# VHH binders against q9ybd5: the designs that were tried, part 22

Target 1, 159 residues: q9ybd5
Amino acid sequence: MEGEGLLVRKIRSGVVIDHIPPGRAFTMLKALGLLPPRGYRWRIAVVINAESSKLGRKDILKIEGYKPRQRDLEVLGIIAPGATFNVIEDYKVVEKVKLKLPEESQGVLRCPNPTCITRKEREKAVSKMVLVSQDPPAYRCVYCGTTVMGDEIHDLISP
Key: E = the ipSAE of ESMFold2; O = the ipSAE of OpenDDE; V2 = 0.75 times the mean of E and O plus 0.25 times the DockQ between their complexes.

## First folded at step 6 (VHH; framework vhh_brivekimig_d4)

Design e7 (at its last look DockQ between E and O 0.01; V2 from the best seeds 0.00; counts 0 for: pae E 13.9 > 2, placed apart)
Fold by ESMFold2, look of step 6:
Structure e7 (fold): chain B 159 residues (1-159), chain A 119 residues (1-119)
Amino acid sequence: as target 1 above (159 residues)
Amino acid sequence: EVQLVESGGGVVQPGGSLRLSCAASGFTFSEYAMSWVRQAPGKGPEWVSSIYSSGGRTLYADSVKGRFTISRDNSKNTLYLQMNSLRPEDTALYYCARDFYSWEHFDYSSQGTLVTVSS
């Protein structure tokens, strides 16, 4: 059905994230703090399990007026690498960007090792995770060498 | 590691010109919008100008429009700011920043380059 009529109303300005792997739109909203009660101020449209020529199935996220921070963009790239991030102004796409796994994450992904120095509040060390594989996605902690892979990475996004 | 290194600042008389450069490394420069942000002594950061990743659209704060020109060279991972008709109020520490089309949230970490416009 992709390429036929519009599934949801066009937004005047904001962000449309397309080609999200199916099942990840709510993970994305939760990780960004965009769900009620915190995120109720945003006008959000979510399309779940739409047809996609690229993926077979996809999720779509439309957020009117949203202006993501760099931290938010890292989160988006971790959850849905390969998704299309569209900037909308005056009902038109003015820029498209393919989301990517960040080469490194500082302060966003926490280390899964509970004894890592970055998990000790008293030590004041900020987590730093470096990308060591694109497919499957994998990150390695620079302090203790612990590696996390696949969808488990999503559970490590700092709240 | 993401690195942004600014250069080209200096002392200049009112009405003069300077060209700032920002060398970027540690990320795919061509996939990001870039911005210049300035911070005058004792003040908070002020957005100056932005350029889309494609280079196809540029945006300017009203205070610099017509005097400053932002540009980028994606083959050299370099962002530029041509500053003409400089005024004393342009005196500030200038930073380049990686931006994802927010224009209100900037990701920068560097020393910046100081521009001083003095009579």
Scores: ipSAE 0.000, ipTM 0.194, lowest interface PAE 13.9, mean pLDDT 80
Fold by OpenDDE, look of step 6:
Structure e7 (fold): chain B 159 residues (1-159), chain A 119 residues (1-119)
Amino acid sequence: as target 1 above (159 residues)
Amino acid sequence: EVQLVESGGGVVQPGGSLRLSCAASGFTFSEYAMSWVRQAPGKGPEWVSSIYSSGGRTLYADSVKGRFTISRDNSKNTLYLQMNSLRPEDTALYYCARDFYSWEHFDYSSQGTLVTVSS
């Protein structure tokens, strides 16, 4: 599951994310809350610009010991639709998921409009963004209509 | 540890200009949107402007649109706020904040930079 490129040891347990578009590995780490210094809790291998038969070039993430959260697949799907999320146990892939853009994101993507009702604490409205385009990716706030597309969507991911 | 250090404040006359800077450290600056927030004496924090991580898109409060310009230099881990046509009501402590949302909790660890607009 490593692909071609730099040799990286197999992990006993954790997650391997393969076929990441080049340049988005660190975005994923950010989204998962694993950028330094927090990421030092885990053993993390980042492979950048590995050869890929599918993409030409790709990034790879290995996070040993990491236990996926429920929202992780959604977040990672937003960042890298088409990438492969692998759960590893005892050096084996026990679960494989193809990441995809969610049709609806609730509580994960926050509206960047500070006047949006979801940005008013007193309203207790949870952010809700709907997919309005896949290519390029675009999400629209169901409350105020603010639309964000492309890689800028990544900035909306709540920690 | 996340550190944000604001600078560039001062005293200016109405109609004057200032350029604020925010030096960021302790995180991957280029991966985060950034915001400017201000707090006037006796008032709560007010959102001023935000910029996406790439710098390609910006957002502004209505009160500053057309007068203020937010920008960033990811190579220098620095956020900027060009303030033109300053008004007395712009007088405040100005803070920079990571992402679009963090300022909502008023968790400012920085001292901010004071902007005073007076004749």
Scores: ipSAE 0.738, ipTM 0.866, lowest interface PAE 0.6, mean pLDDT 92
ESMFold2 (binder alone), look of step 6: mean pLDDT 82; pTM 0.831

Design e8 (at its last look DockQ between E and O 0.80; V2 from the best seeds 0.00; counts 0 for: pae E 5.0 > 2)
Fold by ESMFold2, look of step 6:
Structure e8 (fold): chain B 159 residues (1-159), chain A 119 residues (1-119)
Amino acid sequence: as target 1 above (159 residues)
Amino acid sequence: EVQLVESGGGVVQPGGSLRLSCAASGFTFSEYAMSWVRQAPGKGPEWVSSIYSSGGRTLYADSVKGRFTISRDNSKNTLYLQMNSLRPEDTALYYCAKDFYPWEHFDYSSQGTLVTVSS
């Protein structure tokens, strides 16, 4: 088999996220703030359900010209723990990070409870969610005790 | 641009039923949780119900629990609110909103759909 390079051409600079569990590529674009309409300003390649020696199947994201932000690793780690985040410069990987579930999330993962003090627009309370299970992934709000798990966690990432 | 269009409101007697719809466009509907919010005349907005992006988990305000059912059809980009056992205090303009935190991005220029419960 020829390999993944024939599916999508190499990028000169930007970010490549590899080993994404199948079906999560668009969720990752949402989390990066790159889903339409904003996402149409970047050259983005999405490979869905590619063959993977590590996972059997995977998604891949290539985002040309994207400069990674400090919070990207936390946000994407919530969505696709175990995926590989690659920073590309001059056609070369200059940094590689394995994404993982953060033990704590402050200001990134919101609480869905409508009565939580972190949902009051008048309040300045910043959300804080703590990891309480790796498998299935689960987080608990430190203020009201609400627990969320699985793919539903993805709905709670702050814009 | 995000567009949400509510419909299905009307005048109904106490104890009656209505089903509201919200047609969504301009965003990837299936990736977002959705909410219903209502605003009675002269009052501030009140959260009614939310549904996760998958449609599997729902949340309700205590005042509507057991009477209202939120649902979604991701293939049609449509959010629903089935309202049963309606009461006069349910009278309000009903709006749908993207996300669990609609207050920061709530578009008050949207028309909403008016529900009037009166004898």
Scores: ipSAE 0.187, ipTM 0.613, lowest interface PAE 5.0, mean pLDDT 83
Fold by OpenDDE, look of step 6:
Structure e8 (fold): chain B 159 residues (1-159), chain A 119 residues (1-119)
Amino acid sequence: as target 1 above (159 residues)
Amino acid sequence: EVQLVESGGGVVQPGGSLRLSCAASGFTFSEYAMSWVRQAPGKGPEWVSSIYSSGGRTLYADSVKGRFTISRDNSKNTLYLQMNSLRPEDTALYYCAKDFYPWEHFDYSSQGTLVTVSS
């Protein structure tokens, strides 16, 4: 793995997320549903503020035994575009994905507008947000037009 | 286990002010948006306000805009609701909740804090 930081044992199988912007490791854990107490199902190493030639500082997550879901890459891409998602098997990287902001998010990012049709329980409308800016990140609800920017987008990630 | 304890309710005259607090525990408070909801006697729950995890952005129901202010102190795991220019129609049990309203699985077992606005 790239960069210098605290020594952490290699994991046999699971996920390693590298090049996380500082401060977003726990946001990722939340998004993945791995904050305590649920996270105790897995062995998790969190490295905060490791040295990074690319970013200056970075966070790292190692989650041993974790099986990635289909939505995970989207969610993590929202939180940390540019980070590297590694799938580990037998102590080897078997898959490497560069995370990115999705152009469209369905059912993952919630509209923060409580009057939006997607927030009406009776309507069963699935949230749909479209990327309107890369930097800073911004998504707009296709239903009501509400736009959210920056790190606050992270709060919209559905559990 | 998620625990939310509301306080600060009471009886006030119209035009008065109250400040509600919500002490949160059992989860990483700073990672979640928070909301206030109220329920008047004989009525269903009504969303009042929400605040993002960072505290930088807030949302309000039209009925309370300009009068209520939601805030939070992440270092204290506490959510606040400053209520000014209170009206009789603001009389309700006030509840705090984790995340944005509405919730698919809201725990209505919370005790809430009673706000009574009357002459």
Scores: ipSAE 0.248, ipTM 0.640, lowest interface PAE 1.8, mean pLDDT 89
ESMFold2 (binder alone), look of step 6: mean pLDDT 82; pTM 0.827

## First folded at step 7 (VHH; framework vhh_brivekimig_d4)

Design g1 (at its last look DockQ between E and O 0.93; V2 from the best seeds 0.00; counts 0 for: pae E 2.3 > 2)
Fold by ESMFold2, look of step 7:
Structure g1 (fold): chain B 159 residues (1-159), chain A 119 residues (1-119)
Amino acid sequence: as target 1 above (159 residues)
Amino acid sequence: EVQLVESGGGVVQPGGSLRLSCAASGFIFSEYAMSWVRQAPGKGPEWVSSIYSSGGRTLYADSVKGRFTISRDNSKNTLYLQMNSLRPEDTALYYCAKDFYSWEKFDYSSQGTLVTVSS
């Protein structure tokens, strides 16, 4: 992501997510809880529809100063499996991982069924969604059997 | 600031119809699922219906299934609820909410829209 004046400068610290399938960068910002107003506290660069030797086209997301959370790999793996998640410290990549669909999600993907036991505060049950298909991606609630697939899965992510 | 403005309520006889609208601003409407909730006098909020961000799939409470239709127009940032075959028990303040989840814990900035079905 080096080059001529259309590219955003390297960041000193934070997160760079590369090889994002085109069209998903803002969904990723939503899933990280970084859309306005909360997103205003970070410097965020979004590259839309850049050329990629790997994908043909891609999105890129750079978030300066962002401290990555343990759940970030799960959340972003749901939205953009195959993308590259880079942790940057002192201008250097200190951690690099390829995002993948998690086999299960506890608490991150919430069941959309309002009558599910996990939606009832009294019952104290934490949501658990399990991967039941890679292609197309699909998750099933272990408590009520509700199944969600494709891009609709992105609506289940709690910020 | 997130704003949700409900409209289209009114007084109607049993068996009548109304169409509610919810104008949304201050967030990227097309990125969020949306819900309708209602609150009858003296009761807590009751979920009515939800729709995925794409508009491709809908969910309904059993009490309204077959009578109400949720829809959205992402180009107009607007959520709709078509209410047919209205009953006295549908009398309530109706609110729209962001997400499948926020109706349980969200503080509204709006007054809702009142639907009164005469008894």
Scores: ipSAE 0.437, ipTM 0.751, lowest interface PAE 2.3, mean pLDDT 85
Fold by OpenDDE, look of step 7:
Structure g1 (fold): chain B 159 residues (1-159), chain A 119 residues (1-119)
Amino acid sequence: as target 1 above (159 residues)
Amino acid sequence: EVQLVESGGGVVQPGGSLRLSCAASGFIFSEYAMSWVRQAPGKGPEWVSSIYSSGGRTLYADSVKGRFTISRDNSKNTLYLQMNSLRPEDTALYYCAKDFYSWEKFDYSSQGTLVTVSS
């Protein structure tokens, strides 16, 4: 993970996301709510356009001290399916997860259609979107049928 | 600190045009969808338009469709709303907001820009 391009120190504890498609590291930080000022709670290293034998170029994200939530895996899977999520403890990888597109997203991806029932304040319907295409990725709202695909899906991630 | 500063409002006659601008700072502008909302006197906030972060797709309320055009310049951290064929019912304070949803929790962090359409 280190040594390709810029040298970044190992973290003692936290998460390392590797094999991120170029340009999506900040998208991830945004989606996780870790952009400034909230991000200052953790030590964060962002490596952009590192050399990658698999992808040509890749981003790397290290967040020291960060405790991952279940929601994080879903969000990160949406942003970068195929990237590798590593949990670090005592400078060692203790868990490794390959990120993937969720088949269904409830409460994470919100429908951009303001007339959707899930966008009505008086209603209690929780956003629910289903994966309808892998490549390019596409999700469809189960309530109103609005479909969003490609990188535009990232804009649907609720903060 | 997130800052959104709207400008471009004014008084116009029915059928007139205005171009609103929203200067954004304190966040990575290019990473967020943006929205325009408006609030008429005595009414709640109304969604007007949204634009995806890339600027490739736009959404409009039925009431403004065909008359308003939302756009953005990510290099300038600026959101725009071109308003044509203005009507008296378009009279409102216009606000810009981050993403598609944040306006629902309307806070008065920005002053908005007043658009008045009257004969």
Scores: ipSAE 0.796, ipTM 0.893, lowest interface PAE 0.5, mean pLDDT 92
ESMFold2 (binder alone), look of step 7: mean pLDDT 82; pTM 0.838

Design g2 (at its last look DockQ between E and O 0.88; V2 from the best seeds 0.00; counts 0 for: pae E 2.1 > 2, grease 24.5 > 24.2)
Fold by OpenDDE, look of step 7:
Structure g2 (fold): chain B 159 residues (1-159), chain A 119 residues (1-119)
Amino acid sequence: as target 1 above (159 residues)
Amino acid sequence: EVQLVESGGGVVQPGGSLRLSCAASGFYFSEYAMSWVRQAPGKGPEWVSSIYSSGGRTLYADSVKGRFTISRDNSKNTLYLQMNSLRPEDTALYYCAKDFYSWEKFDYSSQGTLVTVSS
């Protein structure tokens, strides 16, 4: 899982995300809440713009000691559909998941429209966004109809 | 530590213009949407404008549409708010906030910048 041209040590346990589109590794760290200072709880290796036989160039993210949360796959799928999520134990891949765009996102993607009912504190409405396009990716708020597409979707990910 | 420092406020007459700046540090500025909010005396916080991380798309409250322009320079970690055709009702303490939502918690880490519009 070492990038071509740049050697990175294998991790004993944690997660490895491979085949990340170039430039999205830090977006992933943000979405996972692992940017500094919180990220210092784990050993993190970020490989940027490594050579890839599949993509030409790719990013790689290794997080040693990190335990995946339930929402992690959804969040990462939004950021990098097609990337590979690997769970590592004892220096071995014990689970491999191909990330994908969720058909529906509840509570993860928040509507950017401040007048949306989901943005009202008195209202207990939880954000709900539905996938309306795969390429480019696009999500629409089921409450107010606000639609966001492309990389701008990443800005909607709640911490 | 996240730091946001607003500047550019002042006293102007109705119809005047001001340009606010927000200097950001302590986080990866280019990875976050940013927002401007304001709080008038005796009122709750009001959302003013937001801009996506890339700067390619902007959002405005109806009360400021056509008059205010939000922009950002990711190379300088700075958020801007150009305010034209100012009105007395624009008088408020203006804050910048990280992402679209953080301001809702009223956790302002900054002192804001005061804008006063009066004859």
Scores: ipSAE 0.786, ipTM 0.889, lowest interface PAE 0.5, mean pLDDT 92
Fold by ESMFold2, look of step 7:
Structure g2 (fold): chain B 159 residues (1-159), chain A 119 residues (1-119)
Amino acid sequence: as target 1 above (159 residues)
Amino acid sequence: EVQLVESGGGVVQPGGSLRLSCAASGFYFSEYAMSWVRQAPGKGPEWVSSIYSSGGRTLYADSVKGRFTISRDNSKNTLYLQMNSLRPEDTALYYCAKDFYSWEKFDYSSQGTLVTVSS
């Protein structure tokens, strides 16, 4: 939607994530496994605090050559709901997805409570966190009731 | 290369206090939650406390709640544990760990800092 005022050159292939709330670009790179030093194997453009008609300010990520993975939309939707995920091929957007908070997360958000049954190998219980608020975002563990809000949710993404 | 260097341990009488530090390098410290874990002689690792990446919220094991305070200074890449009202059962090697989860696979690759509560 805001491609007319590009701050960096277009990429031939990969992904462009636009309308990222300011300050979350590095957290998104962490969640994709692209934070340095591993991220140095990729051509990545990070635009911090660009002007946005929709948000006032935004971050933008361009990741050349990145092949989207099945889990990416959920993980990035947790970090930057409302951002636009664009798949690029031959300098053209071939897929555009608005990221959103999932209503529930199984296995992606892991409960931070070390006494939760999902943290014990013997129990074999898979974590399940359910969305209980959109703004601010909040998730609650269905097993122990631990609730995490806002940016703290990002610490729960399973490595 | 992720590096975590613990310090501040020592020998102290029951009821005493110590302040542990963990200097972090080789990763983006402010993007990660951090934990303290301890290991008493002959026992497996025991989670002590965790703190969210922002420093806004903290978690404590029941055995230390009210006596220990975890904190962090993201500008100095440093994690702290203030330990008050120490008891003999707090005697252990203390380690810091990245995030809420990595201590579960603890392999003692760091040196830790020894806390001895005796006499």
Scores: ipSAE 0.463, ipTM 0.753, lowest interface PAE 2.1, mean pLDDT 85
ESMFold2 (binder alone), look of step 7: mean pLDDT 82; pTM 0.841

Design g3 (at its last look DockQ between E and O 0.10; V2 from the best seeds 0.00; counts 0 for: pae E 17.3 > 2, placed apart)
Fold by OpenDDE, look of step 7:
Structure g3 (fold): chain B 159 residues (1-159), chain A 119 residues (1-119)
Amino acid sequence: as target 1 above (159 residues)
Amino acid sequence: EVQLVESGGGVVQPGGSLRLSCAASGFTFSEYAMSWVRQAPGKGPEWVSSIYSRGGRTLYADSVKGRFTISRDNSKNTLYLQMNSLRPEDTALYYCAKDFYSWEKFDYSSQGTLVTVSS
């Protein structure tokens, strides 16, 4: 969790996301709403393009004091399936979760089609996207059929 | 603070062209999809076009397909809208918006840029 080649202090409590595909750390921060200025509520360390025995290169994200929400795991799973989510307490990993693509995303991924029923305010339909491919990742709107794949899926994450 | 500053509007005759620009600051531009929306006098906001953050894929309203082109330069934090074959019904105040959705809440960071198409 220290990152190879760089010295990063251990956090007392919070979360550490390891084995992030290179270049996706900031995407995660955006998705979690932790980019500036909101992110200044926490101590955040971003390690970019560190050596990785598994991936060759990886990003690492440490957020001290951050309490994960249920939504966070889904969001992070969408951005970086296969990454490791670690909960830290008293400088120790107390929980480790392998992130994965959700089979269904309700309310998190919003349909980019403005004519979709889920985009109509009068319609109380909540966005619902279903996983239709693992690699590359792809989600389809169950209402209008709009399909989004690859890294473009990240743009669908509602704040 | 998120800032979006639109420019490039003006008065043109039907069939004319304009190129709008949106200068973005206060957020990581390259991490967000961007949208153009417009509001004609006496009407509600209308979605015009969107572009994904990096892939370059674009979306258009049926009313502007084939005539408008959305693009972006992430190195300059700038969004563009090339408008060709303009029609009187394109007359509106044009706004730049962050992501696909924010405009629905009338969260406009600027005063927009006025496009007037008239003979």
Scores: ipSAE 0.768, ipTM 0.885, lowest interface PAE 0.6, mean pLDDT 92
Fold by ESMFold2, look of step 7:
Structure g3 (fold): chain B 159 residues (1-159), chain A 119 residues (1-119)
Amino acid sequence: as target 1 above (159 residues)
Amino acid sequence: EVQLVESGGGVVQPGGSLRLSCAASGFTFSEYAMSWVRQAPGKGPEWVSSIYSRGGRTLYADSVKGRFTISRDNSKNTLYLQMNSLRPEDTALYYCAKDFYSWEKFDYSSQGTLVTVSS
């Protein structure tokens, strides 16, 4: 977290996600399943529209006690590539990761084509989406060739 | 406020044709994929066709492939559905929808246009 005073207290352990483009913190919480009905058991601080030397404005997300899964990093990278993911232990950053768009997504991004084999409830086909553009972000389904781009990608993250 | 106004429905004989239009306002039309959805009496909504924002990729339900053609004119903020070789099973209230996933929630943002195919 560069050059800024803290808007909330430091956490003892958990994660801090910094340099989030403004307006995306709640999208992250929903995508991680950290809001009701599926999950709501961590102390969470959300800072909206803070000043950022890097971005002008940013959101910040602090989740006390949270232990991230690899799927969580993929989800966050899709929502906010370039944001900084910090793992905190004993009030210290023990790991820092720059979030990025995954080159390939299996089982996380759904295909937007409603007739795709991966959208059929009785089929065992796992979605596979391949990154085809960084800017704007775009993914293509390997089964049916459907392409999705921009903010539409965020709505394809599996619940 | 998003506004979608469908038109072009009517009564036709089996084998006939109709062209539906959807006039869009209140959002940047050229940035969004658009869909046609239909609802027959007593049935839930059924996805018919979608077109990506750039117009290059089109998708169709199996029941309408080869008979219906979706298109868009981004300069006029208008979505179209050309329906050929109409069948009685195509009888429904037709809606346009913003984005692919809006149709999964069935959004009554518009009144629709009625297509009746009967002899």
Scores: ipSAE 0.000, ipTM 0.116, lowest interface PAE 17.3, mean pLDDT 80
ESMFold2 (binder alone), look of step 7: mean pLDDT 83; pTM 0.847

Design g4 (at its last look DockQ between E and O 0.01; V2 from the best seeds 0.00; counts 0 for: pae E 17.3 > 2, placed apart)
Fold by ESMFold2, look of step 7:
Structure g4 (fold): chain B 159 residues (1-159), chain A 119 residues (1-119)
Amino acid sequence: as target 1 above (159 residues)
Amino acid sequence: EVQLVESGGGVVQPGGSLRLSCAASGFTFSEYAMSWVRQAPGKGPEWVSNIYSSGGRTLYADSVKGRFTISRDNSKNTLYLQMNSLRPEDTALYYCAKDFYSWEKFDYSSQGTLVTVSS
């Protein structure tokens, strides 16, 4: 493959995520557990730093046969808001979704404060982070008030 | 700006027919699957039908199969629902939605088009 989006194979069924900000395709694979060894069972094509009329440059991710969980859509929206999630059936796009920052995250984004009650295993408190800014992206913990913004949010996605 | 405008509703007797339209603008209509969703007063939304962006596949709820036909005209940016053999249980506000996967998150701020089946 050339590493550009010009020579990628069409997939019969699965997912194509397009207009990913450059540099984030592998972050997505890691956060979803699709990076090897766990991703070996999937036919995955990754295009890095392709030309984009929308973004100037983009990453593209194609996953044959993949059906995302609802948690996966939340994770994708956190990593690449504004990217296009395409469902493919019989070589045709049957659904397009513009990924967005979730207004709230429960149990997916952990609080960055290591002393927050949601970071204490014994407390069984589930994290709840609320969106407080779209640009730059920012979330605030409802328990301790700690705010995280920008690319640091990606490090907080629960394993 | 995405805009979806439903029309064609009305009052009909059981066994009658209506044709709903949804005029779309503000996005590339031909690239998206489209759905019809309905909501009876006091009930939650019920998915009715879906059509692929190409028009190549249609899907129907069991309750309307054989009576309703979804179609689209990509040159006119318009989605249609032909409703035949209407029954009182088809009485609802009907809404169109831009994509199949997200119909469950449909924003009910749209006016919709009211279909009332009553003698």
Scores: ipSAE 0.000, ipTM 0.125, lowest interface PAE 17.3, mean pLDDT 79
Fold by OpenDDE, look of step 7:
Structure g4 (fold): chain B 159 residues (1-159), chain A 119 residues (1-119)
Amino acid sequence: as target 1 above (159 residues)
Amino acid sequence: EVQLVESGGGVVQPGGSLRLSCAASGFTFSEYAMSWVRQAPGKGPEWVSNIYSSGGRTLYADSVKGRFTISRDNSKNTLYLQMNSLRPEDTALYYCAKDFYSWEKFDYSSQGTLVTVSS
C-alpha cells in the first residue's frame, strides 16, 4: 500500500485504494467529488503509474480522514473493477473490499439519452442501468435501452 | 472556480457557418464530458450536443444532426461546436456546460454566445 517506486507515508485513518489501473486515480477523485477545491478538506496522496507485480503499472489513492459512503463503493467499482478498497483505522487495514462492477446501478449512472424518461424533471423515474457486459464493461438503460461501454461509462457517473 | 467562456457567435445568413469555442478553466477539463445547449428567445434551454471526455463519442439532437459537429481539444481546455447549414431556428444563446447533466440546472454563470441566423 506504500507503493513501489515512490514512498508515501501511511495514513492514520481514511481509505487507500490500491491496484487502480493507470490513469484512473483522477477519475476516481472526480467521481467522488474530491477534486479541488472540495478535495482540500482531506489530505490526498495520488501515486501515478507505480510498478505493480499484478498489473505492470498501477495508481494508488490515499485519502486521509475520508469516510466512505455506500455509494462510493459502487462508483469506484464502476471505475476500477478489481481494485482494492481499504479502510484504514489507527494505521491499520480494518476492512478490505475488492471493487467490482455492480450488476445494477440506480441513481449513480445516468442515462446519456436526453430524451430518456429518467432525464425529465417532471418525471419521478430514477436512472437505472444494468450490467450487460463485464469485459469490456457495458451498461444499458432499462428505460430507453441506450447502451454505453468502456471508459465512456465513467462519464455517466452523476456528481 | 469553474469558468466557461463561450465565443464565436455572430450574425449569419441562412446556410452560413459559425464555429463556437468554449474556454474552460478551474477544473480538470479532460476528465469531464461536455455539452452544448442553447436557449432561444422566449424558450427554455435545449440540449444540442454531447461529447465524452475522450472525445471519441458524440451525440446530437435530431434538430442539428448532420449540420453540427462537437469536438474538443483537451490540451487547450477548449470545446468547439462547428455549425454548418445554419437555419433561422438555430438562433439562440449558446452555452457550454460540464458533463451531460449540469445544463439541466441552468445557471447564469456564463453569458453564452449569441448566434443569430437571419436573412
Scores: ipSAE 0.325, ipTM 0.686, lowest interface PAE 1.6, mean pLDDT 90
ESMFold2 (binder alone), look of step 7: mean pLDDT 81; pTM 0.820

